# Ledger of designs, part 23: miniprotein binders against F-box protein At3g56470

Target 1, 367 residues: F-box protein At3g56470, of Arabidopsis thaliana (Mouse-ear cress) (q9lxz3)
Amino acid sequence: MVTRRRSKKKKKTKRKKQSSKEKEKYQTFINLPCDLLQLVISRLPLKDNIRASAVCKTWHEACVSLRVIHTSPWLIYFSKTDDSYELYDPSMQKNCNLHFPELSGFRVCYSKDGWLLMYNPNSYQLLFFNPFTRDCVPMPTLWMAYDQRMAFSCAPTSTSCLLFTVTSVTWNYITIKTYFANAKEWKTSVFKNRLQRNFNTFEQIVFSNGVFYCLTNTGCLALFDPSLNYWNVLPGRPPKRPGSNGCFMTEHQGEIFLIYMYRHMNPTVLKLDLTSFEWAERKTLGGLTIYASALSSESRAEQQKQSGIWNCLCLSVFHGFKRTCIYYKVDEESEVCFKWKKQNPYENIWIMPPLNLIDLPLFDHRI
Below, E stands for the ipSAE of ESMFold2; O stands for the ipSAE of OpenDDE; V2 stands for 0.75 times the mean of E and O plus 0.25 times the DockQ between their complexes.

## First folded at step 18 (miniprotein)

Design G96 (from G85 with T12E; at its last look DockQ between E and O 0.84; V2 from the best seeds 0.00; counts 0 for: pae E 1.55 > 1.5)
Fold by ESMFold2, look of step 18:
Structure G96 (fold): chain B 367 residues (1-367), chain A 96 residues (1-96)
Amino acid sequence: as target 1 above (367 residues)
Amino acid sequence: SKVKITIRIEVEGDPEELEEFWKKIWELVEELAEKLGVEVEIYVTLENGKLEIRIEVKFEDPEEARELAERIKELVEKIAKEMGLEVEIEVKVEEK
């Protein structure tokens, strides 16, 4: 900015010229053709995308649209000792510490659509929590066993939200409990237990195309269709034995994927054939990035990034005193030993951040 | 011929009493099925203070099927009376 002592007349002319040039630059940038605006926005880091979305309505809509393509899941860690929580964005390799006293005594059950389902095993309280808005939606109480899993179909702000849990703690029957949003009480449905050993525990639940898919620790797959009140144990078994180092199940655009983790071998990737209900082994993730955690996982079809987090399996890890993640490229020719260790299922989970981060109280000063 | 029995039991009441009731019925039906060497399908739904139990059994002999259906109905009514519950029972026998 060049300034110079001038007469009264020249000073007014300089200020007018400077203001006109700034308006011309600003208006030129705002008036970019849609294709060119999209190109500029697509190359912005998230921080700059958020700032650009505040420029005008046209920019806001473009920035939000492109954020959906570029938004990566975040990893949330739950402290065992206090109510502090750590959010980790693997794309920026940055942590944010938060405090949610409203979650004291709760453990996580499931994550979907930016919401956490939280359960207090001492009070039997159940609630949805959105860590980005701090909205809390309490649900009717329910007793659950320690290793009993619960899932939900979509955000609790939808009238279509359905809660689902299943147990086989007895040898003779399977108990399913469901709760439809705004219902008065839980619905209980009981079916004959058709699992051969009856020591199975359901450890992975995925909702896809109106159906809950439930995987046992022994590799048995079951299906619950809530519209038909229909339960069945499917006949297909994975071609390989379940891994001793954990497993993950996820959904992407109606397709179901299963990953078996082995201590000294490459992971096995499987895809469910929705016609035969049999598992077919895959040699690659097929362009998917899977953000894996023990209770629920996220998947996305992402383009290659400089961070290297694309077309891979992303797992949480403790690196010294801080929490980060690692990635693993699933490939038949890989000779790298996978040294990931199974973690407590309640310590962390992946969550999808909302599109409008700058409007949220959680992130207005820190992100 | 193959015969299918469907027994539908409907009860209204306190959820804790209804849970005790369907567990008793389940155990009774399982014991009876084991003694007779037949396979049984049992479905239970509890919602808003209303209990429905559906029992499905397949037989070869229609007369044995009707006798079993009567026996199950009688035992269910006995348990309901002991618990002070009013039950509605519908029995359907389908021949193939």
Scores: ipSAE 0.581, ipTM 0.880, lowest interface PAE 1.5, mean pLDDT 77
Fold by OpenDDE base, look of step 18:
Structure G96 (fold): chain B 367 residues (1-367), chain A 96 residues (1-96)
Amino acid sequence: as target 1 above (367 residues)
Amino acid sequence: SKVKITIRIEVEGDPEELEEFWKKIWELVEELAEKLGVEVEIYVTLENGKLEIRIEVKFEDPEEARELAERIKELVEKIAKEMGLEVEIEVKVEEK
């Protein structure tokens, strides 16, 4: 009866050797030089980047750093007929249909830091909305004209979040409304009108370095400093070519870009000189990709020449029943004449996805 | 301009009354500035039922500057009284 004890010892030794070789392979990847680690992580899809961030502290830091750089803005489409929203990820070329009954009758006003500013023209209600979390942050009501633009400084989760709009322009004065996050009421500031007599509307608003920059349809640039409660019209005028049918203004790391669109010629790119407040024409985006929409535009520094997305304008386009985006390369070598059609400003907007998208219910609809 | 005058007006009241008040003051100050051939800057701030009006005027003559400031003050006090508003008015004269 003694013979049965010998067989059980051999199975335990094979499992330990496989686990040690997997651990050694993982240890060799953990010890990659920082440059090689960045190169490997830079090629990972967002899903695999998030998984890689759980490997160790060094991988976490590298993965988070590269997520911030490589996370493409998403495009939200607003239905005209129903309370349906379509989220488009240009990186995956995937659409996600969403329903937000809480936004019934609302239109988009602005997008920044993963938040939308939404406005109901019937109730005069304003709210911040995060389409990824469904969080809503209400604010005091404000009547807005259809062509009125509004912007905000940062996410409403920050106590430094400031809303800005111009509510009226008369011959003599301009009225600005501002709202700090968690304030009881709107602040009204009135300044002498120094705009051109042919002023119609502000078309673009960006926040940069504590200041709101406001571009008129005539190409007049004005600034509002909320810290100083100061308003001024800047001397510089963008060199506008005849036949422009739209523009986009964006900020990237303190730099302000203005893009004029045309029906029958290539876009023109201007960069603001912050010392002279003059606009200089640029032949390239300096390695930026600009995700352009009529209310707000996002920018990314593309470090990866390998993606083919370098010096690009990303624009919403409608191809039959598919909403997509196109990348227009802004390069000296661009012989392709891009034909731009102006869209309704409220139909779509770029939004920054959160870095933790994998933990959001929206991610399950992508699988 | 050798002299800068700053008139600061503070008023508390209902937002609608305060809006009517600052509009009347704006028109009055612009009309006075036009009649005197002087440049004025007007700044209005309305927050939490508090109105602040700041008027900046630049003159070459300090006496003309003071006379205009007192005239603006008297007219503001008159309009405030007609509207049933309490006003605080500060006048600062800076010689350059």
Scores: ipSAE 0.734, ipTM 0.912, lowest interface PAE 0.4, mean pLDDT 82
ESMFold2 (binder alone), look of step 18: mean pLDDT 80; pTM 0.774

## First folded at step 19 (miniprotein)

Design G100 (from G95 with I42F; at its last look DockQ between E and O 0.68; V2 from the best seeds 0.00; counts 0 for: pae E 2.4 > 1.5)
Fold by ESMFold2, look of step 19:
Structure G100 (fold): chain B 367 residues (1-367), chain A 96 residues (1-96)
Amino acid sequence: as target 1 above (367 residues)
Amino acid sequence: SKVKITIRIEVTGDPEELEEFWKKIWELVEELAEKLGVEVEFYVTLENGKLEIRIEIEFEDPEEARELAERIKELVEKIAKEMGLEVEIEVKVEEK
């Protein structure tokens, strides 16, 4: 049992009588039936849930179970001026400023499974970084162009982790480099170039059901299946209205979504039909919330509507000298209240925090 | 009706020499296939000092397809000999 009362008192006799009475009282509270405990915990804000999870093992298990529904992705802002980084937690509506000297000289490439992939353009070093545990996993060096995208399939702690990038697009061929966990070197694979108007750039990469889906700046979709070492350019283009000012692509439970942004009209939501490889326009996000950033995005099916955050596109904004986010409901038609402008892709990214934040050194005493 | 021919070329060596080798093969096979009016598919993998080139050809006439595959094999062996590389070549012919 863990008690949260004050440190010991000096008086031996009073302390023992008071201590045994307090201990008996707290033992009664921690032995609540599970359904009553869940009722109490369900009414706590996230920070109080985290504190409650330190009471005992029974409370810990109950608190963590309830957090799965309420955990939000966090938005990381990367400063150009120093090693300070700003994290925004939408569930608490709070910023915190953190120092990550491990990332000095690095820019972000991708975020997935609670990990950042970081690249240093001066040393050509690649680094997985977990901002919540501060774990670092170095990767073999690779030279990358400024607009070159790199993605990964899953956390680097998995033996299945695969890094993927397109290093060259020539008139005749396309060169792909991959790195599989603990390999000796990068693997090079070369395929015939079937892209329209050579020298396309890839602006969006998602990994889904064992395949990397790659969208070019011109709307061509290609796929790479690493299990088959197979590359192909898929037919068709997403329908796009004139005046698009950027896009986001994400995956949810095997489904691929593409969102085109416009300055003065509602975003266009598209879903890829994995049988025909045609894009179908959708009127809503189907209950999903998409936390959108340029290099990678996060998605969630909201299980609880406690905040009214569901069926939304969540975007970074600068508001009152603070960097926060705004939720845009996709099916809202009465005036578009925001003017979205494409931002520098390296300025921010969404990341999913681990459920057990209180045991992590970065946030142990800040909750 | 259509015949699928697969030519698999395997070479071990220095990565820079292997890169020049597959580029030479790619250029020559593509030129030959264009002159004959056939489509070829190329797949190149370079990993751990091992190069694999896989060439896939679809042809209407099986006899012409086999002749093209043998021609490609001869070109590959010639280039490998000129570069001092030892190659292993396998040819597989499948009817669709």
Scores: ipSAE 0.426, ipTM 0.812, lowest interface PAE 2.4, mean pLDDT 78
Fold by OpenDDE base, look of step 19:
Structure G100 (fold): chain B 367 residues (1-367), chain A 96 residues (1-96)
Amino acid sequence: as target 1 above (367 residues)
Amino acid sequence: SKVKITIRIEVTGDPEELEEFWKKIWELVEELAEKLGVEVEFYVTLENGKLEIRIEIEFEDPEEARELAERIKELVEKIAKEMGLEVEIEVKVEEK
């Protein structure tokens, strides 16, 4: 009679001990000191940062704070073959695939303040597009040459938003077209051509302190002031660069930087002197990271030396037959090559993501 | 004494016609400037179907400068008439 009762009690005690150890591990992770929490979250992929923000109020606050502090530009690629777009976060080395059928046949022209300038070469349509909100702001049509560059001053949500392009350069004259927010038509301005007699194309355009700076393929710098309707070629000596490829211009806090690569050489960083209009070589970026792309380049002040992205150039370049994203550390003269998956580096553009990326439908919980 | 000629031309019309017009005026003024050996500054603004052209020429002789300004005016008026455009032309001659 005695033997059967002992076996049932041992199975219940093992299940309770596993659930308590999992709860204790979760509680120890929630109670990380703020410095360690920040260090962990600073290394979390945006997707994982978003997920981490849902864990508790302290993690939410730290995740949001670190997103604001550590928002890196994203690289967007527009497929030529389908209505697919890829966003790449270099901080996380993660790709997000997006579909924008509304942009079928459009190409990217420029990026600033989280907005893209889009152009359809078949319909001559121009629009601003925010890939995060899917907001579209149409503008009057404009015929553009294949190599024609266009820039804008700020987000189209501002009444101060101005578009700029050089539509033609002849021996005698240069034609500039500008479009102000809420204008009905383009303004055309024509100036005497003071550029060097060689065939000059504008390859880089930046807006700084109310002025458009335009860099030619020959390294000549010109400026257009839309407020004065003034155009001039700057007297500064053009930087000695070999060819058109691998030259990037960016603005940061009123300072203009030029980055160029030569075959098998380290990137050279130049800063414009706004008094002499001469280019001076920089051996340090002073904590700045520059995200360079052929159409536009973004810049970010790095707050934390520990990110490993301090004084770096993020360059989408052709390295021989391979397409690579290179992080070049200016101070260390060292390169870190990341495998970037897709096609022409000239078809990619940097875009600044909004601070509130979590609230955006792009990150639907299914990815 | 150097004389500065300023010619202001205002035209209203279709943007494509106005673009053709200012190009013809540019070519005309450049040809005249080259023939006379004078420096010319040329400014064009086209907005809302209104064209503004400003021509600035520095010349040594005041009488030759006036004759040149009137000649440019006549030629601009002729081109405008041939294109069916209404043109307002202001000529200023300033001695320096």
Scores: ipSAE 0.125, ipTM 0.650, lowest interface PAE 1.5, mean pLDDT 76
ESMFold2 (binder alone), look of step 19: mean pLDDT 82; pTM 0.798

Design G97 (from G70 with V55I V57I K58E; at its last look DockQ between E and O 0.93; V2 from the best seeds 0.00; counts 0 for: pae E 1.8 > 1.5)
Fold by ESMFold2, look of step 19:
Structure G97 (fold): chain B 367 residues (1-367), chain A 96 residues (1-96)
Amino acid sequence: as target 1 above (367 residues)
Amino acid sequence: SKVKITIRVEVTGDPEELEEFWKKIWELVEELAEKLGVEVEIYVTLENGKLEIRIEIEFEDPEEARELAERIKELVEKIAKEMGLEVEIEVKVEEK
């Protein structure tokens, strides 16, 4: 997720000098004082907020400021039958079906900052895809032994974007491949295998404070520091094996969280102690909302209740025996299901929409 | 006192040959280290047709450490010759 500074500025609308009393009588709605405009805009759903932002500069600034507070992740699902994908906004309970045949044969490897990393296992093609803008950014091909997970540090529009994967784990060494923006080729780095077992696969990868944290299916946590070209296996282990049943990892402001979701149990949240590297259960999210999905997770800090979905684990996977996504409040031990029942929730992926949705092709749909 | 030996091997070439080369070096150095009961660290970087292998050895006796370093250097040179590769090898010895 892209870190955004939310402005607390209130831009006061400069009132035009009055030329006559009759001209003041015909003052348009778009010249409302900033405080009244903010009240009107704060009552709008996202679609209407986007439309309102096109009215004038004053409305645009007000709408954008309020939009960043109200924008929540969407769910995306790629169809297996017709080279289409579906976007769903749970806050509006609306979906869009879109066709993009250029992605035939690709699967999602990772999501972050509104971008998906897409991989074709037959052609070894890699590309970034933004499902809202439909922008594609191709990457050098990569052959992989077995399907290992990939990750990236930030949006591909940044010159600091770094792709990362562990391409093989053998009994004596681990092979890492990285690609930094504007490089000619993948960089290969090989390190001694210090994992206690040689059948590890890396199930979850997050980027935090310049480092990739990699969790194996056996509960080993390793890190890769690309600036130092340094690999290390950390000593702490979670109390349960993460790679067997519903396990997700995410990052927020340098904190690393592990989420367990087992078939007959409530979700459990663990936080990594970055000093001892031990895992400790959290009984509260402290206002944090986590959006977890199988291939990656998004996080967002919440200070105030915005839409009734706050301080929650937002899970895109089947919980218990329901075929739907849930919002789970850790400190209340309660859940709220939402209405998306169209496809397998284990294949739904959270993704952040851009702030300027109204200028995108997907909002030109006619009904 | 312990001695740190660093052996740095650099070679430029075809990426597929370089991958075969570092894998042979890795397996051979690990086997030698196991036979002698010494601890070794191996790091490999391959980027833009340039290969670097860094081998770090900690050993109690400086003379025995130098003997091991020379043995590794000879093995690396032998494998490079068999593969038709030109290698540059630097050996550094530091007291701890």
Scores: ipSAE 0.521, ipTM 0.867, lowest interface PAE 1.8, mean pLDDT 73
Fold by OpenDDE base, look of step 19:
Structure G97 (fold): chain B 367 residues (1-367), chain A 96 residues (1-96)
Amino acid sequence: as target 1 above (367 residues)
Amino acid sequence: SKVKITIRVEVTGDPEELEEFWKKIWELVEELAEKLGVEVEIYVTLENGKLEIRIEIEFEDPEEARELAERIKELVEKIAKEMGLEVEIEVKVEEK
């Protein structure tokens, strides 16, 4: 009768040891060093990043932090016929239709840090608008010409937010207007005109390292330092451009890029040398993707070659009589057309979505 | 030795009057500079009803440089008086 008692004890000990080893393996993955955790999460698709964010607080923070790096700019279109706006996520190829009655009669001037600068040409009203939160920040009125470009330094939620525009260019002088957040009035600065006599318009403006860079239709580059109240034309020879309708300038981590398209040619990418102020051709973006639009262009560092969006230009371009958006792969010299509505490419602007897009009411209508 | 002259003009008033004023000063200074064959830099700042004009002139002769600076000052004061504006003018002469 003594033999039956020994067999039951061995089965219970094997189950407890397996359960403890599984718990120890799960604990070792949760306690990854921050660098290894970032490396692992940087390799996750967005869907798996979202799932990984639910694992623990540390994984949530790392997943959210790395989602920032991996958020694609959205393309916003403003209807001319109604107070409707169309947002497009190129990553998901999804459209969202929005109505902003508060922006009736307004046009887009610029985009940066998830904010739009809006202008009403009938009332001369300017405001910052966040299309994701519907937040509005009004500012003093300013008359603007149709072709006048305006830029801002950062989100208007920052006290360091500065608006910049060139209001007048004569043969003799240039008039610059600046507006600091919470200022009462515009500051006017006038400088001697050092632009070439064939100057027509400023087409591209970017802010980098405290300075506004302004690109003319002729390819001349000028800079304005608001801290020094300094204006100068850069000595570098302007790149040969095929006219106004295909030039985009962007900033990424203190580097300035110029993209231009010749008719029936591949896009050319130039990088500014900040020491010589000369433009050098780039055959690779080093993993950067540039989202180009006529008013402003956004840039994003891609971490994964496997995303298919490595070293790409996302361009809204005219190919003959067709309005198309293309992904151009710089390294492969290849084009991928994506299905965008036949809207005017000049009426679209890139905007960076907020990190918490998933928590925004705008996405509850993802049918 | 080259001499750098810096003339600073400060004016308070209505923004439209201040805009007319700096334009007249700009034209005047350029016409004088052209007649004398000298390079002039002009900087204008308008903020909160305050106008600042900074004029920078590089000249070879220190005495001629001072005479030019006094002549510009007299002409600025004259235009300000004609417009009913109060002006403060500072002249700095630096040897290079």
Scores: ipSAE 0.580, ipTM 0.866, lowest interface PAE 0.5, mean pLDDT 79
ESMFold2 (binder alone), look of step 19: mean pLDDT 81; pTM 0.778

Design G98 (from G70 with V9I V57I K58E; at its last look DockQ between E and O 0.89; V2 from the best seeds 0.00; counts 0 for: pae E 1.8 > 1.5)
Fold by OpenDDE base, look of step 19:
Structure G98 (fold): chain B 367 residues (1-367), chain A 96 residues (1-96)
Amino acid sequence: as target 1 above (367 residues)
Amino acid sequence: SKVKITIRIEVTGDPEELEEFWKKIWELVEELAEKLGVEVEIYVTLENGKLEIRVEIEFEDPEEARELAERIKELVEKIAKEMGLEVEIEVKVEEK
């Protein structure tokens, strides 16, 4: 009768040892050193970063911190036929369709800091719009020409937000309008026209270090300092450019970049020397990725060479009769075509998503 | 010695009237500058129903500079009166 009692004790001890080893393995992954945790999370696709953020508080903080560093601009498309908007994440190659009936008849003018400047050409209404929160900030009406460019300095949630546009250029004078956030009216400033006689239009506007830089279709660069109420044309020779349809200007950390594409040539990258105001060619972006669009261009510092996104240009370009989005690696002189919808490049703009995209109702948690 | 003259013109009124006014003053100042063979800088600011026009002129002769400034002042006052606008004009002369 003594033999039956020994077999039951061995089965209970094996189950407890397996459960303790599984718990120890899970604890060892949770307690990764901060450097290794950052390295692992930096390699995760956004979807997996989101999932990883739910593991624990330390992983959440690291995932959010690395999302900030690795947030790619999104491309927003405004439909001309309906109040539909398409958001595209190039990192995930995913589209999100949105409806904004409140923007019926509006066109996009500019993008910065996760905000869009919107204009209705029938009512002359201007507003700031955040497509992620649906927040709207109205401003005084302004008549704008179709080709007129407008820019702003920062998010309209800041009291330092300034709008800038050139409203008129004659042979004699240039008229600039500025609007400070919460002002009642537009400020008009008029200066003697020092632009070249072959001036047609301003095509690119960027704000950097308190100054608006305005690039003409001829490649002439001008600056407006709103603090000094100062306007000047920069002395540097304009780069030879192949017309309007392939020139993009962006700012990154006080540095100004100009990208242009000749027909059947690789993109050329120029950096402005802020001392001489001359353009110097760059064969490398130093880890910068530029997301270029006709109205505004975004830039992002990439931390990891291994992401495949290093020294790259994301360009919406016209290749003959085909609208293509290209990914150009500057260092490798190589081009990769994205599968983008054949949309008008002037109807698309890059926008920086907020850091808390996951908490936004736009992202159904069902991804 | 070069003399820098700065003429500051301040006007209050309706935005449309102020726009017509600064355009007339701009044209006037340029025509005078061209006739005298001098370079002028003109700055216009319009904000909250207030117009400011600043004219900067550099001359070698201080007397000619003063005569031009007085002539501009007289013509601006005349145009303002014709338009029914109140105008304030300040003339500053600086030796360089």
Scores: ipSAE 0.586, ipTM 0.869, lowest interface PAE 0.5, mean pLDDT 79
Fold by ESMFold2, look of step 19:
Formats: C-alpha cells, sequence, structure tokens
Structure G98 (fold): chain B 367 residues (1-367), chain A 96 residues (1-96)
C-alpha cells in the first residue's frame, strides 16, 4: 500500500473494504490450474512477470522458468573517478549503481557468460568478477602488455574454463599462455611466428568449438587449438580492411562474425566460411541479434526476442551517432536509438545477467 | 621416400632457467635449419616446472636424417651441461 500515515484512519477503513473484495477475487485467481497459469504468465511483459512471481511459490517457480525467454543483456560501466560501477537494463530503462573498492586499479580484459576478466596492471593481479552476484575468482598473477588481449572459454565456475593470451610476438616466435581450471600455474606454449609483420596486435579473440580464433589489427586470423596445442595463421583476409574506429568479433553456434565500425558509414557485417576461411559480407543477420561492445573482445548473439529487439546489431557505441547506444537493423540499413548515458559511451560493455537476478540480494526490491 | 624426424627434449627446473634454455635451443635449431636449407617445426611447452621442446624435420635420406638428429642431440646436451640442467632426449624416425 502507498498512502501516507496522516490519512490512514479514513482511508484505512475504505481501503480495507476494497482490499477485502479484491482479496476474494485475488484468492480465486491464484487457484488456476497449472496449464492456465503457464499460459497467462507466458504473455506477461518482464515487469509484470516479476510482480507475478511474488504471489506464491507456485507462481514464483512458473514466472522464473519463463523469464529465460525474455532475458536480455545489460550494460556495465566502470567509473574512472571512484570505485563504483553502473549496471543498466535497456529493456526496462533501469539502472543500479554499485560500489566495489576491491576492484580499484583493475580494468576489463574480456567479457563472457556474465563474467568479466579483470586485470590490475600495477600488481599483475587477475580475477574473474560477476557484477550481479559480486563473486570474485582470483587467478594466478600474469604480466600482460597493455595492447595484448586475454580471453576465456566459459564461466570460471566450470571445470572446463580455459584462459588464453598471447604474451609475446617476436620475429622468431609467438608465446601463448593458457590457464586451465585447477591448474597450479600458467602453461606456456611457444610456436614459430608465421605472421608476416612482427608488430601485429590482436584486436579480437573468440572461442568456438574448442578453438580460439584471434584477429590481428591487419585482418589476419590465427587459430589456437588447446586440445592439440596447435597454432597457425589461417588463409583468407576480409574484403575490407579493419579501420581504426574498431571492430567486434563474435561466435554463434560455431559461426564466426566480424563487425567493422566506421565513423561515417554503416557497420559492415562479415561471416567466416569455415571451409575456405574466406570472409563474406552479410546484408542480413538471418534472425540473429548481436550485442557488441567497444571495450571487450566479446559480443553475444541471440535469435528472436519478443521485446522487439531481434535481428539487429546492438551496439554500445556507434561512432557516427555520437554518445548513443543503438540497435541497428542491417536488412533495412536503419537504426533505433536509445538514451542511457551522456558521457563515456565507448566504455560501456554488454553483459548477460543471471536467470535468477530478482532473487539475488543486491537486486531484490521486494523488501 | 621421405623421413620425418621428431626430437623431444624434456627438462625440469626453475622457470627462468628453462626459459633461457629453450631460447638457446630455438636459436640453435634455426641456425642449423638455415645452413642445411631445410624446414623445421619447433614447439615449446612449459608447464609446472617441466619444459618440453619438440623439433620436427622432414628429410629425403634416412641416414642423413639420423646424423642430423644425433648432431642436434649432442649440441642440446652440451648446452644443457653448460647451464647445469639435466635433459632427457627422445628421437623418433618415421618413414612416409
Amino acid sequence: as target 1 above (367 residues)
Amino acid sequence: SKVKITIRIEVTGDPEELEEFWKKIWELVEELAEKLGVEVEIYVTLENGKLEIRVEIEFEDPEEARELAERIKELVEKIAKEMGLEVEIEVKVEEK
């Protein structure tokens, strides 16, 4: 109830009479058969699903199980001036500001499966952070050059989690460091340098079908297979050169996509042919929705969503539209803008919330 | 017929000493490959204080291949002795 105490005596009697009548209808309504309950809940928007989950245990379980269809990524931004971060849900236009001073001096290296890989360049500390649960999983220290990327294969809670980075590229060789869950130390693997230019840097890394794909700033694609301890440079180059305005690379069901961002042109979407290793421009996403961020080497792909965000590129920043996050429909060469933050839009990162978000202490607004 | 030679070098030790060692072996093998005009594949793994170096070479003549493998083994053992490291070397020769 949302009335002030000063009016409770008169309104209390009137509202109790109204509340009693509504409770009788409410109690009749909550005794629906399971099949009808599932049907009703499946038609609710997310906000109403959350409210319905507070009715009883049966409704709670039904509402939570159906949320998986409607969950969309959030944006996270780490403040440069204090020890806070902001989480923003574009679908409900709600934000949460959180403080976590233990991450002072850390920066984001990679994002995947709701986890961030965080690195402190002064202490060489490395850890996984889940901004929704606030769980931290520390990793062995590692020195990493500022321009080197690191990636991981899956959530650090999995026994299959593998961390990957290239720590040195010389004229003669390439040094790769990997860390497998429960290992005592980093594994070092060294291979002949097959890149034509020893000054190449890796801009994007994705993990797909057990393999890390690494894209250089010149459009060269390399592959590391950890099960075979195998490294090589793949043939083929994108038909367009990556620009200095950034690129994104992502994986969906074994397919590799590359998105080139231009200051004055629409984004270009490329798909890798895994047989020929040639890139082909795509003028449709075929129902895919891709969430791409400027500050991590990961984006997420989704197919079809009832919320109206489907078959598009969801960009945290698109340079041509200055300081806005956009949903870009490749088929139509059109954009739908939303406003979330006026400053530092390039530092927003897409991250997937857990399915049980409403039950987490930091996000429980029932109390 | 072509012959494939695989030389596997294993040594345990301090990570910094092992890093110096594999770099010396890498340089040695590349210099030999350049002088002989052959292609060489080199793979290095360092994990839990154990260093593993694998050198793969293809040759036409089996006897020349065995002589090269023995020469590499000798030079690797010399470098290991100079650094005070204990090394284990295995050589495998396959005809293709």
Scores: ipSAE 0.507, ipTM 0.858, lowest interface PAE 1.8, mean pLDDT 75
ESMFold2 (binder alone), look of step 19: mean pLDDT 80; pTM 0.773

